# VH-VL binders against Zinc finger CCCH domain-containing protein 19 (NERD), part 17

Target 1, 84 residues: Zinc finger CCCH domain-containing protein 19 (NERD), of Arabidopsis thaliana (Mouse-ear cress) (q9siv5r801to884)
Amino acid sequence: SDETMEWASKELLDLVVHMRRGDRSFLPMLEVQTLLLAYIKRYNLRDPRRKSQVICDSRLQNLFGKSHVGHFEMLNLLDSHFLK
Key: E = the ipSAE of ESMFold2; O = the ipSAE of OpenDDE; V2 = 0.75 times the mean of E and O plus 0.25 times the DockQ between their complexes.

## First folded at step 9 (VH-VL; framework fv_bermekimab)

Design u4 (from t1 with light chain S31N; at its last look DockQ between E and O 0.85; V2 from the best seeds 0.77)
Fold by ESMFold2, look of step 9:
Structure u4 (fold): chain C 84 residues (1-84), chain A 118 residues (1-118), chain B 107 residues (1-107)
Amino acid sequence: as target 1 above (84 residues)
Amino acid sequence: QVQLVESGGGVVQPGRSLRLSCTASGFTFSDYDVHWVRQAPGKGLEWVAAISYDGRDKYYAESVKGRFTISRDNSKNILFLQMDSLRLEDTAVYYCARDEWADAFDIWGQGTLVTFSS
Amino acid sequence: DIQMTQSPSSVSASVGDRVTITCRASQSIYNWLAWYQQKPGKAPKLLIYDASSLQSGVPSRFSGSGSGSDFTLTISSLQPEDFATYYCQQTNTFPYTFGGGTKVEHK
């Protein structure tokens, strides 16, 4: 399938397409990090108590496989979602 | 009293090693990511390194990769910077800083000076 | 790396003046931008986070504006204690780069 040969995992592309109104063209890691952080602020996903953590919504749970992730942890987890 | 206090700075010879410490008090240290920032005399601020709340994830400025190691001991509320293969360009005041979930560094230490002797 | 271009490098101003400092990011950082004040021999002090949010205990004469790539710090009426160096910092992407600084000094 052509979709399995895309530059990113299905889960990452879902986030990218959502944030870019359907545009799934390649983004380098730096721009993906910017989109992810913008997403987190837009949907108020930061834990107000544990000042290092994200409370994942359904998209981020699909992406990271957890209900909570550390801020730095999620940046490291992004690497495996780039397929090129 | 929320506080960060650096120690371990001093005069060192090029090529040697030095270990900086930053002791945290007045807050739950293990809830926060923490950073090192340096400032050469008369110069601007330069971000150096970061470590996650649990110590698992670490990031470094390109200028220090492979020479500096950030670590933390949450049981003692201490952040460390191990500086190996020191160079003259590492001359700076070194600050530790608390990360308020990437909004900003809201708490800074007083800084510790690293300099060189000939 | 995201380059933060801060201007001007220095401002000569009098008490009561309106001072404006600009910071430009080499790419969009949304609103992940902080402003710090630093006086000689002291650590930086947080003024503004989130591009425009005033830190607790900071006087209301300080304000931040902008989003994306262009940001401004404004001091509406300069006070004697405001003579200092000011830095912007992006916290969107490692390395968390700082601008080059703006020294605000007495005319």
Scores: ipSAE 0.637, ipTM 0.888, lowest interface PAE 1.3, mean pLDDT 92
Fold by OpenDDE, look of step 9:
Structure u4 (fold): chain C 84 residues (1-84), chain A 118 residues (1-118), chain B 107 residues (1-107)
Amino acid sequence: as target 1 above (84 residues)
Amino acid sequence: QVQLVESGGGVVQPGRSLRLSCTASGFTFSDYDVHWVRQAPGKGLEWVAAISYDGRDKYYAESVKGRFTISRDNSKNILFLQMDSLRLEDTAVYYCARDEWADAFDIWGQGTLVTFSS
Amino acid sequence: DIQMTQSPSSVSASVGDRVTITCRASQSIYNWLAWYQQKPGKAPKLLIYDASSLQSGVPSRFSGSGSGSDFTLTISSLQPEDFATYYCQQTNTFPYTFGGGTKVEHK
């Protein structure tokens, strides 16, 4: 069931809600990763010089706690935002 | 010119180990995530492993987990693939490839062949 | 894992023909889809990235389209040097996965 419970941190839910036009229902990790990648591409946040990193906007800074984040690092950090 | 060059392939016996190398030139190696991709004779492409630009994060195909180790030395512009407990099904040309932030693999080496003795 | 189903596995064509290759992902990959060309004894060569962006140096007769789960590579007018094997690849989710390939052969 797609419940709108607190299945993730407020920072991750902020991203999900933004991309899903207010839908807070549960998403599995792989779909969250897809949304994150889509977000980065939509707002053109990839670093044009450092081809493995993202220049974080305010939303991603809140999520990852830094101004720049690596692709693989970013994916691994998502795990800590899922609530059990 | 931007280039990747693999080395270390050869003929091995099952159960043995082999270490492949990939040397990068013509670009800032430490700015890129890099991958290994293999191709068995007459078969398609199979992703093998990936390592982040700083070497801290790694991913592996299920078929090689626990046997292969990807690593890199950014000071020398070299990517490695340590292959342990080799199996006949590991027979392939092994390519290293540069990743432009998940867009695609835009640079490939010419590959190095790993085969087995009977 | 995301499965990439590529079709056809082979196609016979003549110079000047329009050739179309399709790739279907088992789930949405947005536009994280690349196309490669490979000739015998050579490494793959990137043709298209982001599903529809032409890689620098690649002839304009190559084009990519699609988004989500269905993608297409088109060669508008096949040239002699285009006889090769083509692969799609998703880069949305680890493990990265390739299509089975399409061999474009002489008719």
Scores: ipSAE 0.848, ipTM 0.946, lowest interface PAE 0.5, mean pLDDT 95
ESMFold2 (binder alone), look of step 9: mean pLDDT 94; pTM 0.957

Design u5 (from t1 with heavy chain S30D; at its last look DockQ between E and O 0.88; V2 from the best seeds 0.80)
Fold by OpenDDE, look of step 9:
Structure u5 (fold): chain C 84 residues (1-84), chain A 118 residues (1-118), chain B 107 residues (1-107)
Amino acid sequence: as target 1 above (84 residues)
Amino acid sequence: QVQLVESGGGVVQPGRSLRLSCTASGFTFDDYDVHWVRQAPGKGLEWVAAISYDGRDKYYAESVKGRFTISRDNSKNILFLQMDSLRLEDTAVYYCARDEWADAFDIWGQGTLVTFSS
Amino acid sequence: DIQMTQSPSSVSASVGDRVTITCRASQSIYSWLAWYQQKPGKAPKLLIYDASSLQSGVPSRFSGSGSGSDFTLTISSLQPEDFATYYCQQTNTFPYTFGGGTKVEHK
């Protein structure tokens, strides 16, 4: 069942809700990662010079706590936003 | 010119270790995540491992977890693959490749062959 | 893991032919799909990235299309130097995975 419970931090849910047009239902980690990559591509947030980096917008700054984040780093940081 | 050059391949006995190197030139090495990809003789491409630009984060294929270690020395523009407990199924040409932020691997080395003796 | 099913495994064609290769992902990968060309004894060469973007220096007879889970590589008019093996790859999710390859051979 797709419940709209608090399965993630408010920062991560903000991203999920944005990409899923208000749908707050649970997503597994791999699908959340997919959404994140899609978000970065949609808003063209990849650093054109540092090809491993993302230039965080306000939403991603709230999520990762920094202005720039690495691709692999970004994926690993998502784990801390899942609530148990 | 942008270039990756692998080295360290050769003939090895099962259970032994081997370390591959990949030297980068012509670009800012520490701006890129990099990968190892292998290809068994007459077979397709298989992703092996990845390491972040700063060396802090690593990913491995299930087939090599616990046996292979990816690392890099950004001061020398070198990528490494430490291969321990080698198996016959590890026979392959090993390529290093530059990651253009998940779009694709746009630069490849020419590969180094790892094979086994009886 | 995301499985990439590539078809056909081989195709016989002549110079001037239109060649089409397909790649299907087991789940949506949006446009995180690349195509490579490989000739015997050589490293793979990037042809297409982001599903449909032509890599710099690659002839315009190569094109990529698709999104989500279904992708296509097209060679509009096969040239002698195009006889090779082609691979798709998803870069959406670790572990990264390749298609099984398609060998384009002389008819």
Scores: ipSAE 0.856, ipTM 0.947, lowest interface PAE 0.5, mean pLDDT 95
Fold by ESMFold2, look of step 9:
Structure u5 (fold): chain C 84 residues (1-84), chain A 118 residues (1-118), chain B 107 residues (1-107)
Amino acid sequence: as target 1 above (84 residues)
Amino acid sequence: QVQLVESGGGVVQPGRSLRLSCTASGFTFDDYDVHWVRQAPGKGLEWVAAISYDGRDKYYAESVKGRFTISRDNSKNILFLQMDSLRLEDTAVYYCARDEWADAFDIWGQGTLVTFSS
Amino acid sequence: DIQMTQSPSSVSASVGDRVTITCRASQSIYSWLAWYQQKPGKAPKLLIYDASSLQSGVPSRFSGSGSGSDFTLTISSLQPEDFATYYCQQTNTFPYTFGGGTKVEHK
């Protein structure tokens, strides 16, 4: 595992590698947003009552630093995870 | 009854301002992100703006950015659209809509008309 | 911005006809697509979300299919109350753009 800085934070690369079966190649913001939304649907992370919230699993807690994050909020938080 | 009701539309002059409101009832308003959508007479639907459940995150269509401001007062269950520097191209029925976690807009208001005098 | 192209812009049909409306996104939107019905003087009404999921209370003659960039709305047997304008909308990326609409009207 290489922890040196690349195009994204360690936490974002962990999500990307997981969803792309090991591929850590650069993805532009729009494709990362699409991948994150696919992850949330795949693991059923949308709050069934608060229809604006994600219930974070361990990977998303590492990425966002919260147990819950807003749908619009998480899109804003992604920007800081792009390092180049 | 789950409901959204818009108000504040009317006849204005170009370059003036107008504030629309949307009152929510029958559901927990601050569980949801909410949007404004407009429709020019005889034309299709155009997404205008969105605001997060807590009011902190806002998004705008490029055609209105810098002129329109979306806001909400969760204590009163009201969504607002402040429209400044109005142009003839802003003529439309304005709808507010409830976001079902971005699957779709499942509840819409009846709309309020904004138009211009000669 | 993601452009949503609907076709046809208008269709003339009779009660009982099968009607198919298509919607193409200018880039992949996975399944983040909704279909709405709108009658004159009324707000849009949600029919389909997540490309193919039927909204509760919507008749089963409505169905949605597709993923990625190409989507269809099908009315298996047109009823008198189905004469209306239909819109697709993507919710993958802001701005949440709509298609141009398809008017389904009496032959």
Scores: ipSAE 0.804, ipTM 0.921, lowest interface PAE 0.6, mean pLDDT 93
ESMFold2 (binder alone), look of step 9: mean pLDDT 95; pTM 0.962
ESMFold2, look of step 11: ipSAE 0.711; ipTM 0.896
ESMFold2 (binder alone), look of step 11: mean pLDDT 95; pTM 0.961
OpenDDE, look of step 11: ipSAE 0.844; ipTM 0.945

## First folded at step 10 (VH-VL; framework fv_bermekimab)

Design v1 (from r2 with heavy chain V34M E62D; at its last look DockQ between E and O 0.90; V2 from the best seeds 0.81)
Fold by ESMFold2, look of step 10:
Structure v1 (fold): chain C 84 residues (1-84), chain A 118 residues (1-118), chain B 107 residues (1-107)
Amino acid sequence: as target 1 above (84 residues)
Amino acid sequence: QVQLVESGGGVVQPGRSLRLSCTASGFTFSDYDMHWVRQAPGKGLEWVAAISYDGSDKYYADSVKGRFTISRDNSKNILFLQMDSLRLEDTAVYYCARDEWADAFDIWGQGTLVTFSS
Amino acid sequence: DIQMTQSPSSVSASVGDRVTITCRASQSIYSWLAWYQQKPGKAPKLLIYDASSLQSGVPSRFSGSGSGSDFTLTISSLQPEDFATYYCQQTNTFPYTFGGGTKVEHK
């Protein structure tokens, strides 16, 4: 729906739609954080050496604009992707 | 070899301040997010605060927000907890802990006790 | 906050017993769960991370299971050194809440 398309950036919606098999309905910040963590574990994106870092795949690089992002940093960066 | 050592605990008066230190050795301190956890006498564990590897992101338990400040000095391998406006309910052993990328706290210090004078 | 409900609060057991401790989260935490052992006057010691992965140096009589919201720590054959208090902790969402603890005591 129109409300669903406006609540988040295109990059964040791409992640949400991917993880929820096409469901684009609004999710509050804590639910989005939970999905992001599930995504990182599902695709094994944690840096095995720097134990605070994510090695971004193409989807996360589009979302965060970086090839690496800190665990706490990425949670903080999500806020700017909420458009409502 | 990998070690965390807390210091700075002691007896304080309510309303005063205290600064805890946690010195890290045997690992690359700046690769890890860090935490403080406390335990009141005879009680369970309570998470207190977290700080990112570079010090730029910080999180606090509601019970300490606005009173406690977590910080770190990566050049000296030291984690800090500045505790202001102390209350009797802050009486506890304070532990620093290393974050293994949210899997667990895999290394803990021995703890430092904070108590109050009457 | 995510509440972590640990049960029982205490267990009276003998050496050789199988001991089971449960931990329930108030919402799904996937596998973001750790188990710790703590003896009086000592810091907690990590036993299990990622719900079921055994930390290096921890005896294989310890095991963890579960996902989502229901988790179990099992000691297959209790040893004298296993009398201690055990805590679960979720690491899915800040604050990283601990369970209330389970004291395993000698019968």
Scores: ipSAE 0.716, ipTM 0.905, lowest interface PAE 0.9, mean pLDDT 92
Fold by OpenDDE, look of step 10:
Structure v1 (fold): chain C 84 residues (1-84), chain A 118 residues (1-118), chain B 107 residues (1-107)
Amino acid sequence: as target 1 above (84 residues)
Amino acid sequence: QVQLVESGGGVVQPGRSLRLSCTASGFTFSDYDMHWVRQAPGKGLEWVAAISYDGSDKYYADSVKGRFTISRDNSKNILFLQMDSLRLEDTAVYYCARDEWADAFDIWGQGTLVTFSS
Amino acid sequence: DIQMTQSPSSVSASVGDRVTITCRASQSIYSWLAWYQQKPGKAPKLLIYDASSLQSGVPSRFSGSGSGSDFTLTISSLQPEDFATYYCQQTNTFPYTFGGGTKVEHK
């Protein structure tokens, strides 16, 4: 199995597992960021009016705790989801 | 009608400071992340700095980190680049650019030139 | 940092020619790749975003393709106004980085 010890919050791992088809192995921050961007693009979650923000779906809302999140804000918030 | 207009460039001495401005019009400035990009004479494009739509987050190129400060005044639709401890290698045309949510910079200013004298 | 390797650095072409410019990222950037055109003394102009999406107002002779690490800008039939320098840019990861540029010049 691809399951490893938890290296991130449940919410972040949910996103990672979803995008990686069940692979829970560790990813560096930059790769997680890349994965997040890919997720946003895949599901077309960018706000068409507020061009700096994302309209969070249920998964991202669980991750960021809000319905809308800024691009830069989103990237910076990921750090808090890494477990040490 | 959507446009960005840079100003503040000029001739400076090494070690001095300069403040660039970029005035936005024709769109809701506060909805967009903004960037500075520079281009040395006869050279390619170099990303310099970025600031989130609300000014809460900032990113810098290593080449300017600790010397340049990006900021914005959304009430006035102005983007700023405070350049301190200027170096000869900072010689460039400085462009401000609007971020279309990480897809690309779809709007650019005409640029403002920063050069040096002895 | 993500390095963008653009090639060729220059290309001599004639009106009507098919011109192809490539950009390679040092790591996967998915489709977070933009292409710009720049003429002397002017600011860059966005041509392509999301690797293959044509920016509004850009002629259809311009097209972008690729994903992951390898990308291509194609001008199907070069026009007089297309002689310029072209740049790719990744917007996947900070710091954002540009390719070295490709100058399309008269043969």
Scores: ipSAE 0.836, ipTM 0.945, lowest interface PAE 0.5, mean pLDDT 95
ESMFold2 (binder alone), look of step 10: mean pLDDT 95; pTM 0.963

Design v2 (from r2 with heavy chain D54E; at its last look DockQ between E and O 0.91; V2 from the best seeds 0.81)
Fold by OpenDDE, look of step 10:
Structure v2 (fold): chain C 84 residues (1-84), chain A 118 residues (1-118), chain B 107 residues (1-107)
Amino acid sequence: as target 1 above (84 residues)
Amino acid sequence: QVQLVESGGGVVQPGRSLRLSCTASGFTFSDYDVHWVRQAPGKGLEWVAAISYEGSDKYYAESVKGRFTISRDNSKNILFLQMDSLRLEDTAVYYCARDEWADAFDIWGQGTLVTFSS
Amino acid sequence: DIQMTQSPSSVSASVGDRVTITCRASQSIYSWLAWYQQKPGKAPKLLIYDASSLQSGVPSRFSGSGSGSDFTLTISSLQPEDFATYYCQQTNTFPYTFGGGTKVEHK
């Protein structure tokens, strides 16, 4: 079931589990995007100098493979973390 | 001093094409995602399209997808909206706006009007 | 898509009045909500971002509150220059969507 199946990469699930306090049940793409935005806001990761980018913490670096990522870019990168 | 200035609007016939421009000044244009927003006469605001700061990612409203193309030239500080297969329902003032990383559009142009002739 | 429902569509008020405008999202947008003011023939002006943060240069009589799906813009004491149309916008999910607007007009 979607509640127990591995539906995303370990990197994305790490983010989801963190934000959902251990709940790793399936989330659709749009909700994952929402969760990601919430994460960024919660930890104040937006780059104050580059207004279209975030400064990735360790968790986001693992997710996106880079120290900085664009808003639109990261949204599009999430797709690759969903397991088919 | 930070501003966006739209141009290219005018009167067109249905089915024709028009290209809008938005020139940025007073800030580092290439650091910002930018958007087009339109407003039909006497109506509310409608988001049209967005393009990432590097120009590599684009989003479109369903109402314009396949007909409009957003692009940018960061070397010239210009945002474009290529509008093809124009329809009467595309009548609107078109605004370009600067995206403050998903918080809001903090800078807007004055808008450029697109209308249709019979 | 996320639908933004504003209420009321219009409000008649007098100078000095407290004006409250609400915006409801069809789903949670956390605090990714902005408020704009627009006057006839002019571009929208950002008032509030992140649901409750006052944009620089905006009078303190403007305030925003709410989170999740219910949001409110409040003008504590309406001034002559505040007669305009106000819009909310969610920036949580593409396509970005605006509320239908609220026209604040003279009583």
Scores: ipSAE 0.823, ipTM 0.943, lowest interface PAE 0.5, mean pLDDT 95
Fold by ESMFold2, look of step 10:
Structure v2 (fold): chain C 84 residues (1-84), chain A 118 residues (1-118), chain B 107 residues (1-107)
Amino acid sequence: as target 1 above (84 residues)
Amino acid sequence: QVQLVESGGGVVQPGRSLRLSCTASGFTFSDYDVHWVRQAPGKGLEWVAAISYEGSDKYYAESVKGRFTISRDNSKNILFLQMDSLRLEDTAVYYCARDEWADAFDIWGQGTLVTFSS
Amino acid sequence: DIQMTQSPSSVSASVGDRVTITCRASQSIYSWLAWYQQKPGKAPKLLIYDASSLQSGVPSRFSGSGSGSDFTLTISSLQPEDFATYYCQQTNTFPYTFGGGTKVEHK
């Protein structure tokens, strides 16, 4: 296949590069989910009232298109950001 | 008081169906993701299924996928587990549990037992 | 699936002993690790969440440590009510797998 194609959307790569100090190498879905959860914990993005939701910062708003996203919902939304 | 109470367990024959219920009280049920966990007699804990706070996102253990259906009715504060095509390996106490935003299951029900007759 | 390997499967101990239970994840789960206590005929009870945070109402003799893939539950001075089975659980990725359990029993 075409080795110049990116494996992920611009929005997902922005998260990955941020968390991996510039490394944009391919990550499988499980490792991306792990990085996303680490990001949410690092920046304290869990809704303190609705214990199932994320209060999105600007990066997550670009990624998910919402100001709030459900924990399970965001995991399902990640699939569309993998480009193959 | 914050509480989860399971019901609907019993004795069934293999290949039959059973519906479990879990009634929530003392908290805003629709704010939480919720789960089913089971424990076979004398064995450890096994995660079974999860459903999102609004009911649209569902996850299943591979051992039950295609046979069990998790659902919820937020207007009645009830979580359900529809168990179809039951097998002897489904013998267990079934617990419902509240998800504290992936930190842990902080509230558990007392469990309901599912067993089989010969 | 993330496999959770819990050790030992059982330990015989006396009141006053320090008890250490370990849990290893097959990949990094950061700090998404909980510990539960279960007594016969009862539902599990949450002890520790986020690897090291003590749940409200749990005695301070219980502590959790570790991150990444290696985690430890410690009971600093075993009390009579602490004879039970203990489970770890990862909540990083579905399925939210449990360790196999550690039975802490009377010497």
Scores: ipSAE 0.746, ipTM 0.910, lowest interface PAE 0.8, mean pLDDT 93
ESMFold2 (binder alone), look of step 10: mean pLDDT 95; pTM 0.962

Design v3 (from r2 with light chain S28R; at its last look DockQ between E and O 0.91; V2 from the best seeds 0.74)
Fold by ESMFold2, look of step 10:
Structure v3 (fold): chain C 84 residues (1-84), chain A 118 residues (1-118), chain B 107 residues (1-107)
Amino acid sequence: as target 1 above (84 residues)
Amino acid sequence: QVQLVESGGGVVQPGRSLRLSCTASGFTFSDYDVHWVRQAPGKGLEWVAAISYDGSDKYYAESVKGRFTISRDNSKNILFLQMDSLRLEDTAVYYCARDEWADAFDIWGQGTLVTFSS
Amino acid sequence: DIQMTQSPSSVSASVGDRVTITCRASQRIYSWLAWYQQKPGKAPKLLIYDASSLQSGVPSRFSGSGSGSDFTLTISSLQPEDFATYYCQQTNTFPYTFGGGTKVEHK
C-alpha cells in the first residue's frame, strides 16, 4: 500500500486528495477540519433549515455513513478516520 | 420576537456553584447549536462552551473544563450552564448565543452577571 | 488555540472618517471570520460573517475583506451611532476565539 494512504481511511483520503489536487500527504487534524469546512462551504452542503446540520453528498455519506450529520458530530467522527 | 434571555447570575462566594439558564423564543431552538460567551468587566469577549442541537456533543474552553457543564432541554427551549468550583476569574457577564452554522453568532441574549463577594 | 490579533486597540475618529480595523489569525482560517459591534451595556451585534458577507439590517457603509489569516473591517463614512467597540471572531475551530477588540471613539 502507499505509505501516504495509510495515515487515513480511504474515505478521508478521497476528500483530502480531492481538495488538495491529488496531494495525499499527511495532514494533522486541524488542517483536515479546515479542509472539510472548506469543502462544505464550496459545495453548499449546509442544511438551509436545520442550522446545525450538513446534508451529505455522496463523498460525505461515504465518510460519515449518514445522509445528515451535525456540525459538531462530524468533527468528532473525523477522529476515527486517522490511522496510526 | 426572536429572543434569548439569560438568568441565574448573581453574587456568589468562591468555590460555590451556580446554574445559568438561557430561554429561547421565536425560533425552533432544536435546529441550532448554541454557545456561552463571557465578558469580564472592562475586558473582551471569551468563548466558554458549545452544545450541539441535540445535546450530544459538547465543547469547552480550557479555562472551564472539568468545572462547567453545558446542557440543554429542547422540550422547554432552555440552555443551561452549570458552574462548579467557581473562581474569582469567572467574574463576567455571561451571554448565550445562537450559532448560524459556524458563520457567526447571529442572536445574543442580554447577558447575566456573575460576581463574587469580597 | 488560534490567536486573533486585532489592531489598533483604539482609534479616535470624527463623523465622516473612513475607519479601518484589522484582525490577524495565528493560522489560516479560510473565511470563517465574523465581526461584531458592541455598545456599552449591550450584547454584541453581528455585522459581518464569512469574512465579507454583510448581515441583514447592517448599513452598507460596513464592509469586510480578507481571507486566510488577514482580515479587515472598514467603515466607509463613520456615523454617530458607530462609536462602539468592534470584535473579530474566528469560527474555524474550537475554541471560537475573539480578537481583543478595537474601541472607536469620538475625538
Scores: ipSAE 0.578, ipTM 0.885, lowest interface PAE 1.6, mean pLDDT 91
Fold by OpenDDE, look of step 10:
Structure v3 (fold): chain C 84 residues (1-84), chain A 118 residues (1-118), chain B 107 residues (1-107)
Amino acid sequence: as target 1 above (84 residues)
Amino acid sequence: QVQLVESGGGVVQPGRSLRLSCTASGFTFSDYDVHWVRQAPGKGLEWVAAISYDGSDKYYAESVKGRFTISRDNSKNILFLQMDSLRLEDTAVYYCARDEWADAFDIWGQGTLVTFSS
Amino acid sequence: DIQMTQSPSSVSASVGDRVTITCRASQRIYSWLAWYQQKPGKAPKLLIYDASSLQSGVPSRFSGSGSGSDFTLTISSLQPEDFATYYCQQTNTFPYTFGGGTKVEHK
């Protein structure tokens, strides 16, 4: 029941909409982080060799702009996707 | 053969500084995020700080923000915890731990004790 | 911060007993939950990760279950070497937080 306005970048909203089955209502940063982690686990995107990184699928590549992203790095990068 | 070994603990006076070290061996240190966790005598575990694999990102517990600094030297396989403005409540065994990408800490050091004298 | 409420704080048990420890998160953490065992004077040892995955080398008598906010560690048949303190930990959100611990002691 949160606002459905454009509160995040297209790339982040794509992730949110995917995970929330079309629901694009506002989510706080911590919930977005949680959702991202859930996404990574669901699609098994953790790098089996580099235990600090994720192998980005197309959706995450669009979000983070790279093929691999660190755990802490991606959490911090989410901030830039929130529209102010 | 995979292990972490802490050092640098000791007896200090309040307000002083201390630097802890954690040396990694048996694995590619630079591939892992690592953490400090502490445990006061007879108490539970408390997460203290974390640093990303490349040192670019850091997180701190509120209780140590502004006083503690986590860092690492991947060329030497060493994790550091610079502790400034130490307080009595910082008394604890300090553990370093390897992060298996948010799943858990699968490797821990033996810990190093930090205590205080009056 | 996410609070982890662990219960009970202590339990007296005998060898062969079934021991159950619970951990409740103040918010959903999906399966980002780990269980550790700690013996006096020793570092914690990872038992369970991802809420229900048994760490390599850990006896099968240990099991983890749950998702979302409620989690359980079970020792199906307590062995002498299992007397220790157990902790849950959430790794969903920084700051990472531990439960208060459960001491499993000899009856």
Scores: ipSAE 0.803, ipTM 0.938, lowest interface PAE 0.5, mean pLDDT 95
ESMFold2 (binder alone), look of step 10: mean pLDDT 95; pTM 0.961

